Miniprotein binders against q6w4x9r395to579. Designs and how they scored, part 107

Target 1, 185 residues: q6w4x9r395to579
Amino acid sequence: GHCSLEGGSFVTTFDARPYRFHGTCTYILLQSPQLPEDGALMAVYDKSGVSHSETSLVAVVYLSRQDKIVISQDEVVTNNGEAKWLPYKTRNITVFRQTSTHLQMATSFGLELVVQLRPIFQAYVTVGPQFRGQTRGLCGNFNGDTTDDFTTSMGIAEGTASLFVDSWRAGNCPAALERETDPCS
Key: E = the ipSAE of ESMFold2; O = the ipSAE of OpenDDE; V2 = 0.75 times the mean of E and O plus 0.25 times the DockQ between their complexes.

## First folded at step 9 (miniprotein)

Design rb20
Fold by ESMFold2-Fast, scan of step 9:
Structure rb20 (fold): chain B 185 residues (1-185), chain A 90 residues (1-90)
Amino acid sequence: as target 1 above (185 residues)
Amino acid sequence: SRVLVIIISRDPELNERLAREAAEKGADVVIIVTDDEETARKALEAVKEAGKEAELIIVDFSDPEWVEYIVRIALWYYPDIERVIVIVDP
């Protein structure tokens, strides 16, 4: 399944349901028991210079018991607060430059991440079939069941999309940004 | 066996019309390429509503690598595509 974070504020879930939100915090993008060491993929959003978008993606974080890999829009890759040169390899994860404008994080456990660095920071997530029905977060539950459809045109008006997104907040907006920038100090 | 249609346009009404037409006429995957995500939302929704796979790629058309970028992303996500149809709105 594919999940994308595009245009600063758009998300398309693994079940191919698009929605939009504006946020300035860290959000859980993907949690699954299929991820080792209590792993989770997270997305950091902040105020944006992107045209027609109030907020945009500024970093993607993979967090587990062993690793905190941060890939930022400024092309800095850190693990547990230490800057890494690419290609960066661990036992199960490799981060490398796929093109002049794209970084890829490849894993041994069925998760792949591609981030576009320019002209706008965007992320694309691919998961293997073992993740079907076993994901949660902004990318959805990957169950193939359309009965849990979000009405994208009704997202803000119904208040359900806002509550959905807020339920996946991983921290306070100021604290989240401070945490993401402090490891570089 | 699988058909990919790539629609490259800054016009949101044209994007929606072409995306819907592509999905109805047998495209398996539709990629919408534009420089403004707000104007592309309706086209993306039309493809998804038709039950087809869709992706939105936001590009800066002044970036000389934008064509290479969309080709690499499209082939990486959909390596089993046999036919590609590109619709360009100059």
Scores: ipSAE 0.000, ipTM 0.261, lowest interface PAE 13.0, mean pLDDT 73

Design rb3
Fold by ESMFold2-Fast, scan of step 9:
Structure rb3 (fold): chain B 185 residues (1-185), chain A 90 residues (1-90)
Amino acid sequence: as target 1 above (185 residues)
Amino acid sequence: SVLEEIAKTILEAVKDLVEAVKENDEEAIEWAIYILRIAAWYAEEAGFEKVAEAVEEVIQAVEEGDEEKIKEAVKELVEVMREAMRRALE
């Protein structure tokens, strides 16, 4: 399965359902029992364009009990601090430059992340067949049915993206991003 | 330096590969080979063609399943890496 985060705030789920989100927080992109050590992939969104209504992806985070990897446009931060040189390797994960504008995070457990650094920050998530029906988060549930792709963190299938996205907000949002959230309407 | 990161990646991947071969863990073998191919690409891009070549020999030996050839290829890779590091340090 393939999930993409493109054009600032557009998402396409593993079951190929496209939606657009607005928000400036850290969101759970992918959780699954197939990820080791309670691992989760997260996406950080913030205001980064010239448009005052614009929100965009600014970082992708992989976090487990064993590993912490933060990929942003300008740096890769790990358990050991900034990785000034690539490749970066742990036993089950490696981060390397795939092209001059793309980084790849490859894993031994069936998860692959490709990040476009320039001209705009975008992310592409690939998961193996063992993840089918066992994913949750912004990328959907990977069960082959697009009608329940907006399943919230509470297990409820919503008809609209807004409640779905809000349900996947992570409690560990950076303070700066949380302070800049848009007022409720 | 780039060479130090390449060397670290190769050394760790070879360690993982040897362990995986001993345990007959096919998934772990595939993962270690994948990491070694990435490291070989980085070595080649950085101008360390002999290191990349030695890594490919380790991969071929593992794919053949010949333990003696694997030992010989790993020994050769360590020698090539040691010489590359020595030359870079002067």
Scores: ipSAE 0.006, ipTM 0.312, lowest interface PAE 10.7, mean pLDDT 73

Design rb4
Fold by ESMFold2-Fast, scan of step 9:
Structure rb4 (fold): chain B 185 residues (1-185), chain A 90 residues (1-90)
Amino acid sequence: as target 1 above (185 residues)
Amino acid sequence: SVLEEIAKTIEWAVYILRIAVWYNDEEAIKRAIERLEEAAKRAEEAGFEKVAEAVEEVIQAVEEGDEEKIKEAVKELVEVMREAMRRALE
């Protein structure tokens, strides 16, 4: 299955449900028991251009107990805070320049990420069949049914993208509408 | 257990802090520090002094704004937390 983050603020889920993104925060894009070492793929969004209602993808992060790989729109790749020259390889992950404008993160566990750096920062996620029905996050649940693609972190199927997106925030957002992202207790 | 709750709070706060520092999200950094301060207080009250000290080192490194020091302090905190959890299982 394929999930895309395009045009700065558009998402298409693994079940091919398209929606528009209007958040400025770090969001969980993909969590799955199929990802080793409690791995998760995350997307960082910030405001874009002249409109405060427009958001843009600025980085993609792969987090696990061993690695924090960040691929930013500035074409910097880091792991655990250290800048890496490409190609960069760990035991299960290789990050390399696929074309002059695209980076690829290849893994041994059925996850592939392609990042377009120019002219617009975009991301494309591919997962193998072992992920079917076992994904959570902005890319949906990959169960072949688009009607429940907006399943929140609490397991509730929502009819709108905004509540779904808000449920997958991984940090506090600076916007006033997002002040409730960090529960106090 | 209290230690497991502290560990979960620290893990969440550290992950958010690492992302927020890279992203330069001042509000997320502030909220992560607030939760680290809560974790340090709970750790001290429960008798886990080394955990509380390691958390305070992370907060200090963040306030100094040195990413290398933050990375070192976080690494130390994770190791101290793992050791505390290991001892709790014995």
Scores: ipSAE 0.000, ipTM 0.124, lowest interface PAE 14.5, mean pLDDT 71

Design rb5
Fold by ESMFold2-Fast, scan of step 9:
Structure rb5 (fold): chain B 185 residues (1-185), chain A 102 residues (1-102)
Amino acid sequence: as target 1 above (185 residues)
Amino acid sequence: SAEELEEWAKYIVRIGLWYLRRGDPSGLELIVEGVRLAVESGSPELIAEIAKKALELAKELLEQGRYEEAAELVARVAELLIEAGREEEAKRLIEEFRRLIE
């Protein structure tokens, strides 16, 4: 399955369901029993560098009991807060420069992440067949059910899609509704 | 609005191209939906850009020996353009693809 994060707040799930949201928080992209040591893939969104009224992806995080690997739009890779030279390898994870504009995180457990650094920071997640029906988060449940309605064909996050996204906030960020009531935020 | 449809069409086509390039057949249906949205938006520039990108992917697929997928991509996009009254764009796409396979 493939999941993608493009153009700031656009997401296409493993079941190929596209949607958009506006938010400035860390969100859980993927949790699964197939990830070792309670691993999770997360995405950090903040105000766009191009437009202050838009949000954009600024970092992707892989968090487990042993590792906190952060890949940020400023092309810095850290693990547990310490900057790493590429290629960077742990027992099960390798982060390397695939091209001048792309980084790849390869794993031994069926997860692959490709990050486009320029001209726009974007992420692409690939998972093996063992993840089918065993994922949760912004990338969806990978159950093959095309009748699940998370979003409209126009991809504007309202109603169910908005509530779905907000449910996957990680950390202590303010709710999306609270942010919308402050025109200066 | 037309601008919202254009933004959405651009996004969904880009992601569909990425999925199809990686062998995920759902990418074709995303490209087709993006063409429908581009037609609805009324932007001939966007329709031309999408057709160009579809042709570029078709060329990549041909170079990889993925002939059936290349032909299906071009056929589905061209058929949708004909159905939408965009016959000239469809003719150009088909003719350019013909040149790639000759």
Scores: ipSAE 0.000, ipTM 0.229, lowest interface PAE 16.6, mean pLDDT 76

Design rb6
Fold by ESMFold2-Fast, scan of step 9:
Order: sequence, then C-alpha cells, then structure tokens
Structure rb6 (fold): chain B 185 residues (1-185), chain A 104 residues (1-104)
Amino acid sequence: as target 1 above (185 residues)
Amino acid sequence: SAEELERLAKELVEKGLELLRRGDPSGLELIVEGVRLAVESGSPELIAEIAKKALELAKELLEQGRYEEAAELVARVAELLIEAGREEEAEWLIYIFRILIWYE
C-alpha cells in the first residue's frame, strides 16, 4: 500500500482517499502491530504562511523502544537526538540519499519511507501486504474500504478530516482546523 | 434512561477534568464515575469522546511536569475501559500515553 503527504497539507491514505488539513503538531501517520518494538511513524507539521494559518510538513519521525529517527526538512537526520552521516544503518533500518533531492528509509519489516527534500518537503510511505487491515493513523486503516478511512484513535469513523486528524495528535498542540481562507491560496 | 445517563456522564467528566486541571485531585473520582455512567448508557461515541478528553488532559499534565497525575488519570480510565470490554481502546490509550513519555 502507498500513503502520501504532499503539497504541504494533502494526505492520500493507503486506501487512496485524499483529504486536507491544517495543523501545527506531531501526528501519528502509521502504527501497526507489524512494526517491531512498538514502533510508530509520525509527521511534524508547522506554520508555513505569513498572512494566513497555512501549515506544512517539516519532519518525519520513526519512533520505537530503541530508535527516534528524525528526518527534517533542513536535511538533518538524527537518531535519539544525535546527528547521523548518511548512509546510516541500524540492525533493521537504513537511511540513505536516494537522489540529490530525496532521502529513503528502508526497513527489514515491510515499511519504506521516501522524503522529498526540495523544492517542497513531502513524504511517501509504502507498506507490504502484511500491513493490510492492521494500520492506524493519518494514513488510514488499509482495509480496502475508503468510507472508514477517517477512523479516529478511539475507533470511531468520522465524516470530517479535521476531527480524524485531531484524534492522532501526539503532543499538546492546538486542534487542526479545516482551511478557513481562499481554497486556492 | 440512556439519555439521562449520557447527560450526567458528560457533566461529571467535564467537572472532573476542570478540577484536575486546576490541581484538585477529587476531579479524578468524578471522571471515574462519569466513565462508568457512559459505559452504562451504552454509547460507544460518548465513551470514545471521554477517552479522548482524558488523553488531552493527560497531555497537558505531562507538559506541566505533573507525571503522577497524568499516569493515574490514564490508568484509571484504561481500567474502566477494560472492565467494560473495551480492551482495544484501553490498550491504545496506554500506548499513546507511553509514546508521549518517550517522545518528550
């Protein structure tokens, strides 16, 4: 399955449901029993506009009992707060420069992450078939049905993206809201 | 009636959360009673709403360095969810709380 975080504020779930939100928080993108050591993939969003509350992806985090790997839009990769030279390898994870503008995090457990650094920071998540029906987070539940892709952290299917997104906050930050200004800006 | 139980549950939880936020530990028992009434009402939407609000307060308490209060809140709500047969929600609540502690 494939999930994408593009254009600053757009998300396409594993079941190919697109949605948009605005928020300034760390959100859980993907959690699954298929991730070792209680792992989770997370996305950090922050304000990007000057004249209105537009937000964009600024970092992607893989967190487990052993690792806190942060890939930032400033092209810094850290693990447990320590900067790492690429390619960076652990037992199950390798982070490397795929192209001059893209970094890749490859894993032994069926998760792949590609981040575009320039011209805008974007992320692409690929998971193997073992994750089908076993994912939670912004990327959806990967069950082949888009009507329940907005299942919140408490197991309730929501009709709006903003309530869904807010349920996946991993931090004390303001609630995400639907875009309030010109939809094209 | 189920509607009366839902109303009372919401009132107790809202009051309890506010008391805990202000540093009054008696708020925890109001939240516990509110969760019990919500379970009794049979509304999964209300139970999910209460768990979400409890987690939001736990996040606030952690940011303030009130770790024991945050842990006790999460533990008590999770125990009630398990008693109500909502083990998956309880496990998720505990997992998110652990992530918040790790992520700091």
Scores: ipSAE 0.148, ipTM 0.547, lowest interface PAE 5.2, mean pLDDT 81

Design rb7
Fold by ESMFold2-Fast, scan of step 9:
Structure rb7 (fold): chain B 185 residues (1-185), chain A 89 residues (1-89)
Amino acid sequence: as target 1 above (185 residues)
Amino acid sequence: DTLREEAERLYEEAKKLMEEAIRAFEAGNFEEAFRLAMEAGRLITEAIRLAAEAIKEGDTDPETEWLLYIARILAWYVEEFIERVEEEL
């Protein structure tokens, strides 16, 4: 399955449900028992450098008991606070420049991340079939049904994106403002 | 599908122009950044029109709906970028 974070604050879940939110925080994008060492993928949103009144994706973080890999819009890659030159390899993870505008994080455990650096910082998450029905976070539950894609961290299906997004906050920050859930409406 | 193929071509061209616009902006070439972004805006608007027309004419391919979706996202970014560039002109 594929999940995308595009256009600053637009998200499309693994079950292809699009939504938009307004928020300035770190959010859990993907948690799954299929990720080793209590791994999680997180997304950091902040004020846009292009539009100061909107929020946009500024970094993607892969966190586990062993690693804290941060890929930022400034084209800096760190692990556990130390800057890394690409290609950067660990036992199970490789981060490399796929094209002049894209970085890729490839893993041995069925997760792939592609980050677009320009023209706007965007992220694309791909997971293998072993993740079906076993994901939680902003990317949804990957169960083939869009009606429960807004399942909160407490396991409650919500009708609005704002309550769903707020439940996946990883930092202590303001709640997301209500936004249109269909960016194409 | 000619409409879908043309929309996809215009979308990719608009993306390329925006990459150039961002580079120009980072280099302090605000007039060039504005010109490139304006052209990207024109192309992306046409891509949206063609993708929407393809769907209206019966194109049920999910890839066409996806193209319309991502084209609208790029159009939003182009508008925000142009406003930011105008502040420097």
Scores: ipSAE 0.000, ipTM 0.155, lowest interface PAE 15.3, mean pLDDT 74

Design rb8
Fold by ESMFold2-Fast, scan of step 9:
Structure rb8 (fold): chain B 185 residues (1-185), chain A 89 residues (1-89)
Amino acid sequence: as target 1 above (185 residues)
Amino acid sequence: DTLREEAERLYEEAKKLMEEAIRAFEAGNFEEAFRLAMEAGRLITEAIRLAAEAIKEGDTDPETEELLEEAEWLAYIVRIFIWYVEEEL
């Protein structure tokens, strides 16, 4: 299946459902038991102002117990906070320059990521058939059915979609973090 | 009715309450959104308990495992939504 993050704030899920995204935080794109070592793919959005979009994709993150690979719109690739020169290879993941304007992250576990750096930062996610019905996050549940989910359940109120997608925040936003502080500390 | 059937009924009721909570939030009715979300939270917690109990008692139907996972996700959504609503109160 294929999921895309295009035009700064537009998402098309694995079940081919398009929607617009609003937010200035890190969001879970894809989480699945098929990803090794509790892996997750995440998207970072910020208010950088491109065309009519109020928020735009600025980085994509792959996080697991072993790796925190960040690919940012300024063409910097880091793993666990350290800048890496391409091609960069780990046991199961290779990040390399596919074209002058595209980077690719190839994996051994059925996940492929292509990032367009210019003229607009965009991301394309491809997953193998083993992920069917076993994904969650902004890219959807990949169950072949575009109805009877929380987005469909939001009724006719358009702003409701933004609150739903914000529910996929990675939990490291300042607001969520402050809720966990000890009031007596 | 089985434990699974009761869990599914409560799950669907919690989903309906969350749809109403989100509509209330969109309309600026933050107190009503909070009330509805808290009620949805109570129902989804019970749905999780019943689905988990069904599995513990030998229900091996994949639909029951899927229901438990979906109920756990809705519980997460309810918790995050309540945080948003509390910031507006």
Scores: ipSAE 0.000, ipTM 0.119, lowest interface PAE 17.3, mean pLDDT 72

Design rb9
Fold by ESMFold2-Fast, scan of step 9:
Structure rb9 (fold): chain B 185 residues (1-185), chain A 89 residues (1-89)
Amino acid sequence: as target 1 above (185 residues)
Amino acid sequence: DTLREEAEWLYYIARILMWYAERAFEAGNFEEAFRLAMEAGRLITEAIRLAAEAIKEGDTDPETIELLKEALKLAAEVARFIAKVAEEL
């Protein structure tokens, strides 16, 4: 399954359901029992552009009991707060420069992350078949059914993206902002 | 409207993925180009299905018809690109 975070505020779930949001928080992208040591993949969004309602991806975080790997738009990779030289290797995770504009985090447990650094910071998540029906977060539940892709952290399938996104905030942050209504649409 | 709106977003994402697939191909990253193009193909196929379903169910809006035409055009471009990338794998 593939999930993408593009154009600053655009997400496509593992079941191919697209949506957009405007938020300034750390959000849980992917939680699964298949991730070792209570691992989770997270995305950090912050304000960007002319309007205060515009937000963009600024960092991607892999957090477990052992590691806190942060890949940021300024091309810095840290683990547990310490900057790392690429290629960076742990027992189960390797972070390396795939191309001049892309970094890749490869894992032994079926998760792959590719981040585009330029011209716009974007992220692409790939998971193996063992994750099918066993994911939750902004990337959806990967069960082959798009009608329940907006399943909240409380297990409720919502009809709207805003309630879904707000349920996956990783801290006490402001609620996701809707784009200001354009009177000249 | 909901079917058309979903088809529009899928079409937009497929275009973005194809841009990155082309850049990966130019950089010699054929496996990445193939992966991105295959995903674009999946999304554009779904966009065509949704747009066609909207029309079948009574959506005669010129924008919906134009979306279906543009999605079919992109699907042909994706198929040609995938064939080209496969030769390099």
Scores: ipSAE 0.000, ipTM 0.086, lowest interface PAE 19.5, mean pLDDT 74

Design sa1
Fold by ESMFold2-Fast, scan of step 9:
Structure sa1 (fold): chain B 185 residues (1-185), chain A 91 residues (1-91)
Amino acid sequence: as target 1 above (185 residues)
Amino acid sequence: GSEELFERAKELIDRAIEAARRGDFEEAKRLLDEAFKLIEEAARRGLDEELIEALRWAAKLVREGIEAGNPKLIRVAKWLLMVVWWEVDRR
């Protein structure tokens, strides 16, 4: 399956359901029991400076008990707080420059991430067939049924993207209400 | 206790990042020095080793970003600090 984060604020789930959202926080992109050592993939969004988008992807983070890998829009790759020269290899993960504008994180456990650095930071997530029906987060549940793609962290299928996305917030970030109640900012 | 020291150290690192973003490198360095002192105190008081390591990593990246004149490292430190705290808290 394939999930994409494109155009600053657009997401297409593993079951091919498209949506967009407002968000300036860290979000769970992918959780699965198929990821080793309590692994998770997270997306960091910040307020967009362009008038046609309220949010933009600024970093993707893979973390587990062994690794905390940050890949940022500024072409910085760190693991466990140390900046890394590419190609960077661990036992199960390799991060390398695929093209002049793309970085790839390849893994031994069926997860692949490609990020486009220029002109707009974008991310593409590929998972193997073992992940079918075993995923949670912004990329959806990968069960072949788009009617429940907005399943929240509480297990409830929602009709709106905003409730779905808010349920997958991973950081202690300001609530959407605070921004909406300050229209002069 | 050590939990209050952790929160204070995190706050100092966040303030150092904001000072550096505004070009106030002397204030940023002062705040980082205070953060390092609190991190070592929290470690002596028995704060979780994983939390101590995360704080040290973030503070180190901010310091390196200031010393190298590289704001990209400072931004990464912010992202790392946000993500690591949430992950440890959920465990």
Scores: ipSAE 0.527, ipTM 0.759, lowest interface PAE 1.6, mean pLDDT 78
ESMFold2 (binder alone), alone request of step 9: mean pLDDT 77; pTM 0.747

Design sa10
Fold by ESMFold2-Fast, scan of step 9:
Structure sa10 (fold): chain B 185 residues (1-185), chain A 91 residues (1-91)
Amino acid sequence: as target 1 above (185 residues)
Amino acid sequence: GSEELFERAKELIDRAIEAARRGDFEEAKRLLDEAFKLIEEAARRGLDEELIEALRYAAKLVREGIEAGNPKLIRVAKWLLQVVWWEVDRR
């Protein structure tokens, strides 16, 4: 399955449900028992500038018992806060420059991450079929039904994106605001 | 109790990263040095090993961000600090 974080604050879930939000926090993007060592993928959102009313993806974090890998829009890759030169390899993960504008994190456990650095920071998450029905977070539950893609961290299906997004905050942050997916509204 | 020491150390680390983000590296280092002392006291008083390791990781993360002298790495330290506290809250 495929989940995308595009155009600043636009998300498309594994079940292809699109939504947008306004929020400044670290959010749980993907949790699954299929990820080794209590692994999780997180997305960091922040204001795009002092005068802007929009928020955008600024970093992606992969964490496990051993690793806290950050890939940021500043074109910095760290593990446990320490800057790493590419290609960077661990036992199960390789981060490398795929093109002049794209980095890839390849794993041995069925998770792939591609980040676009320029002209706008964007992320693309691919998971193997073993993840079907076993994902939680902003990318949805990957069960083939878009109507319950806004399932919160408490297991409740919400009608709005902001309540869904707020339930996946990984910090003490402001509440997210609703955003229309229609560019003409 | 030792849980109160955990909360105090966490507060000092949180204040240290905010001082660093503002460019106040003297205050950030002062707060961090205080946090390290409090972490060792919490360890001596028997705070859970997992909580001590989380505090040590967090303090080291902030210290290394400050020492790198690179605001991009200070931003990374801030984001990872949120992740560390999230992990602690799930225990």
Scores: ipSAE 0.782, ipTM 0.896, lowest interface PAE 0.6, mean pLDDT 86

Design sa11 (at its last look DockQ between E and O 0.01; V2 from the best seeds 0.00; counts 0 for: pae O 14.1 > 1.5, pTM O .677 < .8, placed apart)
Fold by ESMFold2, look of step 10:
Structure sa11 (fold): chain B 185 residues (1-185), chain A 91 residues (1-91)
Amino acid sequence: as target 1 above (185 residues)
Amino acid sequence: GSEELFERAKELIDRAIEAARRGDFEEAKRLLDEAFKLIEEAARRGLDEELIEALRYAAKLVREGIEAGNPKLIRVAAWLLMVVWWEVDRR
C-alpha cells in the first residue's frame, strides 16, 4: 500500500483516493495494530503563504513508546528531541540518506517512509500487505474500497475531506497556542 | 486534585516552549523551573505514574531545546509537545 503527501497539500490514500486540505496542525497519517509499541505516523502542516489556504507539510513524525523520530523540512532528523547523524539505527528502524534530496526510514515491521527534502518537502508512505484493512488516519483504511476512506476518528465515513481531516488533528493547534502566549497585563 | 496539578504543569510547559520560540530564554527557564517543582509536587500527591512520566519527558524536551540554542531544535520540541499531549489524551 502507498500513501503520498505532495506539494499543494495533496494526499493520495492507500486506496488511491486523492484529496487536498489546508490546515495548520499535527495530523495522524497512520495508526495500525501492525505498528509495534502503539506506533503511529503523523504529519505536521504549517502556513506556507499569506492566507489560511496556503499550507504545506513541514515535518513527519514516527512515534511509539520508545521512539519519537522527526524528519523536518529544515533537514533535521531527531529522536526524542535529540539531533542525529545519519545513518541512524535503532533495533527496528534505520534512517538514512537515500540520495542528496531524499531520506528513507526503513523498519522491520513493514513500514517504509521516504521523504523528499528538495525542491519541495514531500513524503511517501509504504506499508506491507499485513496492514490491509488495519489502518486509520489521513492515509485511509487500506481496505481496497475508496468509498469509506474518509472514515473519521469516531469511525464515521464522511463525504468531505475537510470533516475527515479535522477529525484526525492531534495535539494543540498553533492558533490556540498563539492566544495562550499573548502578553498579559 | 492531582488532575488540576497536571493541567497547571502542562500549561507552564506550553508557555515555556512558546517563550523559547520567541527567543525569551530567561522567561522560558523561569517557567520550566516552576513546572519542575509542580511535577514533583504532583508525584508526591500520587498523580498517575504515566502522567508524571509524560510531564517529565515534555519538560525535558523544552529544557534540551533551550540548552541547544538552535531554533530548528526548538521547533522540533514544540511539535513533539503536541505529540506528547495527544498520547496522554488517547488513554
Scores: ipSAE 0.745, ipTM 0.879, lowest interface PAE 0.8, mean pLDDT 86
Fold by OpenDDE base, look of step 10:
Structure sa11 (fold): chain B 185 residues (1-185), chain A 91 residues (1-91)
Amino acid sequence: as target 1 above (185 residues)
Amino acid sequence: GSEELFERAKELIDRAIEAARRGDFEEAKRLLDEAFKLIEEAARRGLDEELIEALRYAAKLVREGIEAGNPKLIRVAAWLLMVVWWEVDRR
């Protein structure tokens, strides 16, 4: 399954459902029992302009009981608040430079993250087949059905992206706004 | 065209990964070598240089993993390949 965060406000779920939202919060992208140590992948969005529709991804965070790995738009990588030089390796996670413009967080447990640093800060999440039907968050449930991807943290299917996205907030933030997906994005 | 070549290469890579998972490293290596030949051919037809470099890097890691008999390294490299391939597919 592949999930993408692109163009500042566009998301494509593991089931390939595209949607758009504008929010300035930290959101849970991926939770799964397949992630060790209660792991979760999160995305941090912030304002990129003056209007509410000007939002962008500014960081990606992998949080577990043992690690808090942050990859920020300024190319700083931290774990538990401490800056790390690349390549950086923990027990089961490796962060390294994939290309001149891309960083990758590779894991031994079926999660991969690629972050495009420029010209636009974007993220690409890949999970293995063992994650099928066992994921939740903004990236969806990876069950091959696009119609139920907007399942909230409470297990309720929503019809709008905004309510869906809001349910996956990791903090107290303003409500997200929904806009139509640009098929050319 | 290039798209067909990539699809074929992807299939070979998938098979290579499966071979490696079951401990058949010789078959895995053979399949990877074949896959990369296709990738190189596709590259000559106008593939983005950055993606090509990423694929080459991933391929190197996979080969190293296979040679070392290190399944963990193979898995990491395989995931790298999958992500890069995703970028190719989206273009």
Scores: ipSAE 0.000, ipTM 0.174, lowest interface PAE 14.1, mean pLDDT 83
Fold by ESMFold2-Fast, scan of step 9:
Structure sa11 (fold): chain B 185 residues (1-185), chain A 91 residues (1-91)
Amino acid sequence: as target 1 above (185 residues)
Amino acid sequence: GSEELFERAKELIDRAIEAARRGDFEEAKRLLDEAFKLIEEAARRGLDEELIEALRYAAKLVREGIEAGNPKLIRVAAWLLMVVWWEVDRR
C-alpha cells in the first residue's frame, strides 16, 4: 500500500482517501504490530512557508526501542538526535540519497519511506502486503475500505478529518484546523 | 515523592529546549543543570528506572543540541522531546 503527505498539508491514505488539515504537532503516521520493537512512523507539522498552507510537513520520524531517526526539511538526518552522514545504515534500516532532491529510508521489514526535500518537503510511505488491515494512524487502516479510514486512536470511525487527525496527536498541541482547498474560503 | 520529581525534571527539560530555541543558551544550560540534579535525586528516591532512562535521554538530547550550536539540531531535539514524552505516557 501507498500513503502520501504532499503539498504541505494534504494526505492520501493507504486506501486512497484524500484529506487536508493544518496543525502544529507531531502526529502518529503509522503504527502496526508488523513493525519491529514497537516501531512507529510519526509526522511533524509546523508553521509553513508553503503557498496556501498555514502549516506543513517539516519532518518524519521513525522510532523503535533502539532508534529515533529524523529526516527533516532542513536536509538533516539524525538518529537519537545525532546528525548522520549518508548513507546511514543500522541493522534493519538504510537511509540514503536517492536523487539530488530525494532521500529514501529502506527497511528489512516491509516499510519504505521516500522524502522529497525540494521544492516542498513531501513524504511517501510504502508498506508490504503483510501490513494489510494492520495499520493505524494518519495513513489509515489499509483494509481496502475507505469508509473507515478516519479511525481514531480510540478505534472509532469518524466522518470528519479533524477529529481523526486530533486523535493521532503525539503531544500536548493545539487542535488541527480542517481547511477547504480554495484559498479564498 | 519521586513521581513529583519526574514532573519537575520534565518541566525543566521542556523549559530548557524552549530557551535554546530562543537562543538563550545560558538559561537553557542553567535549567538543564537543574534538571540533571533532579534526575539524580529521583533515582536515589526510587523513581522507576524506565522513567529515569527517559529523563536522561531527554536531557542528553537537549544538551547535545545546544553543544552542536546548530539550530537545525535544536529543532530536532524539540520534536524528539514530544516523542519521548508520548512514549512515557503510553507505557
Scores: ipSAE 0.813, ipTM 0.914, lowest interface PAE 0.5, mean pLDDT 86
ESMFold2 (binder alone), alone request of step 9: mean pLDDT 78; pTM 0.746
ESMFold2 (binder alone), look of step 10: mean pLDDT 78; pTM 0.745

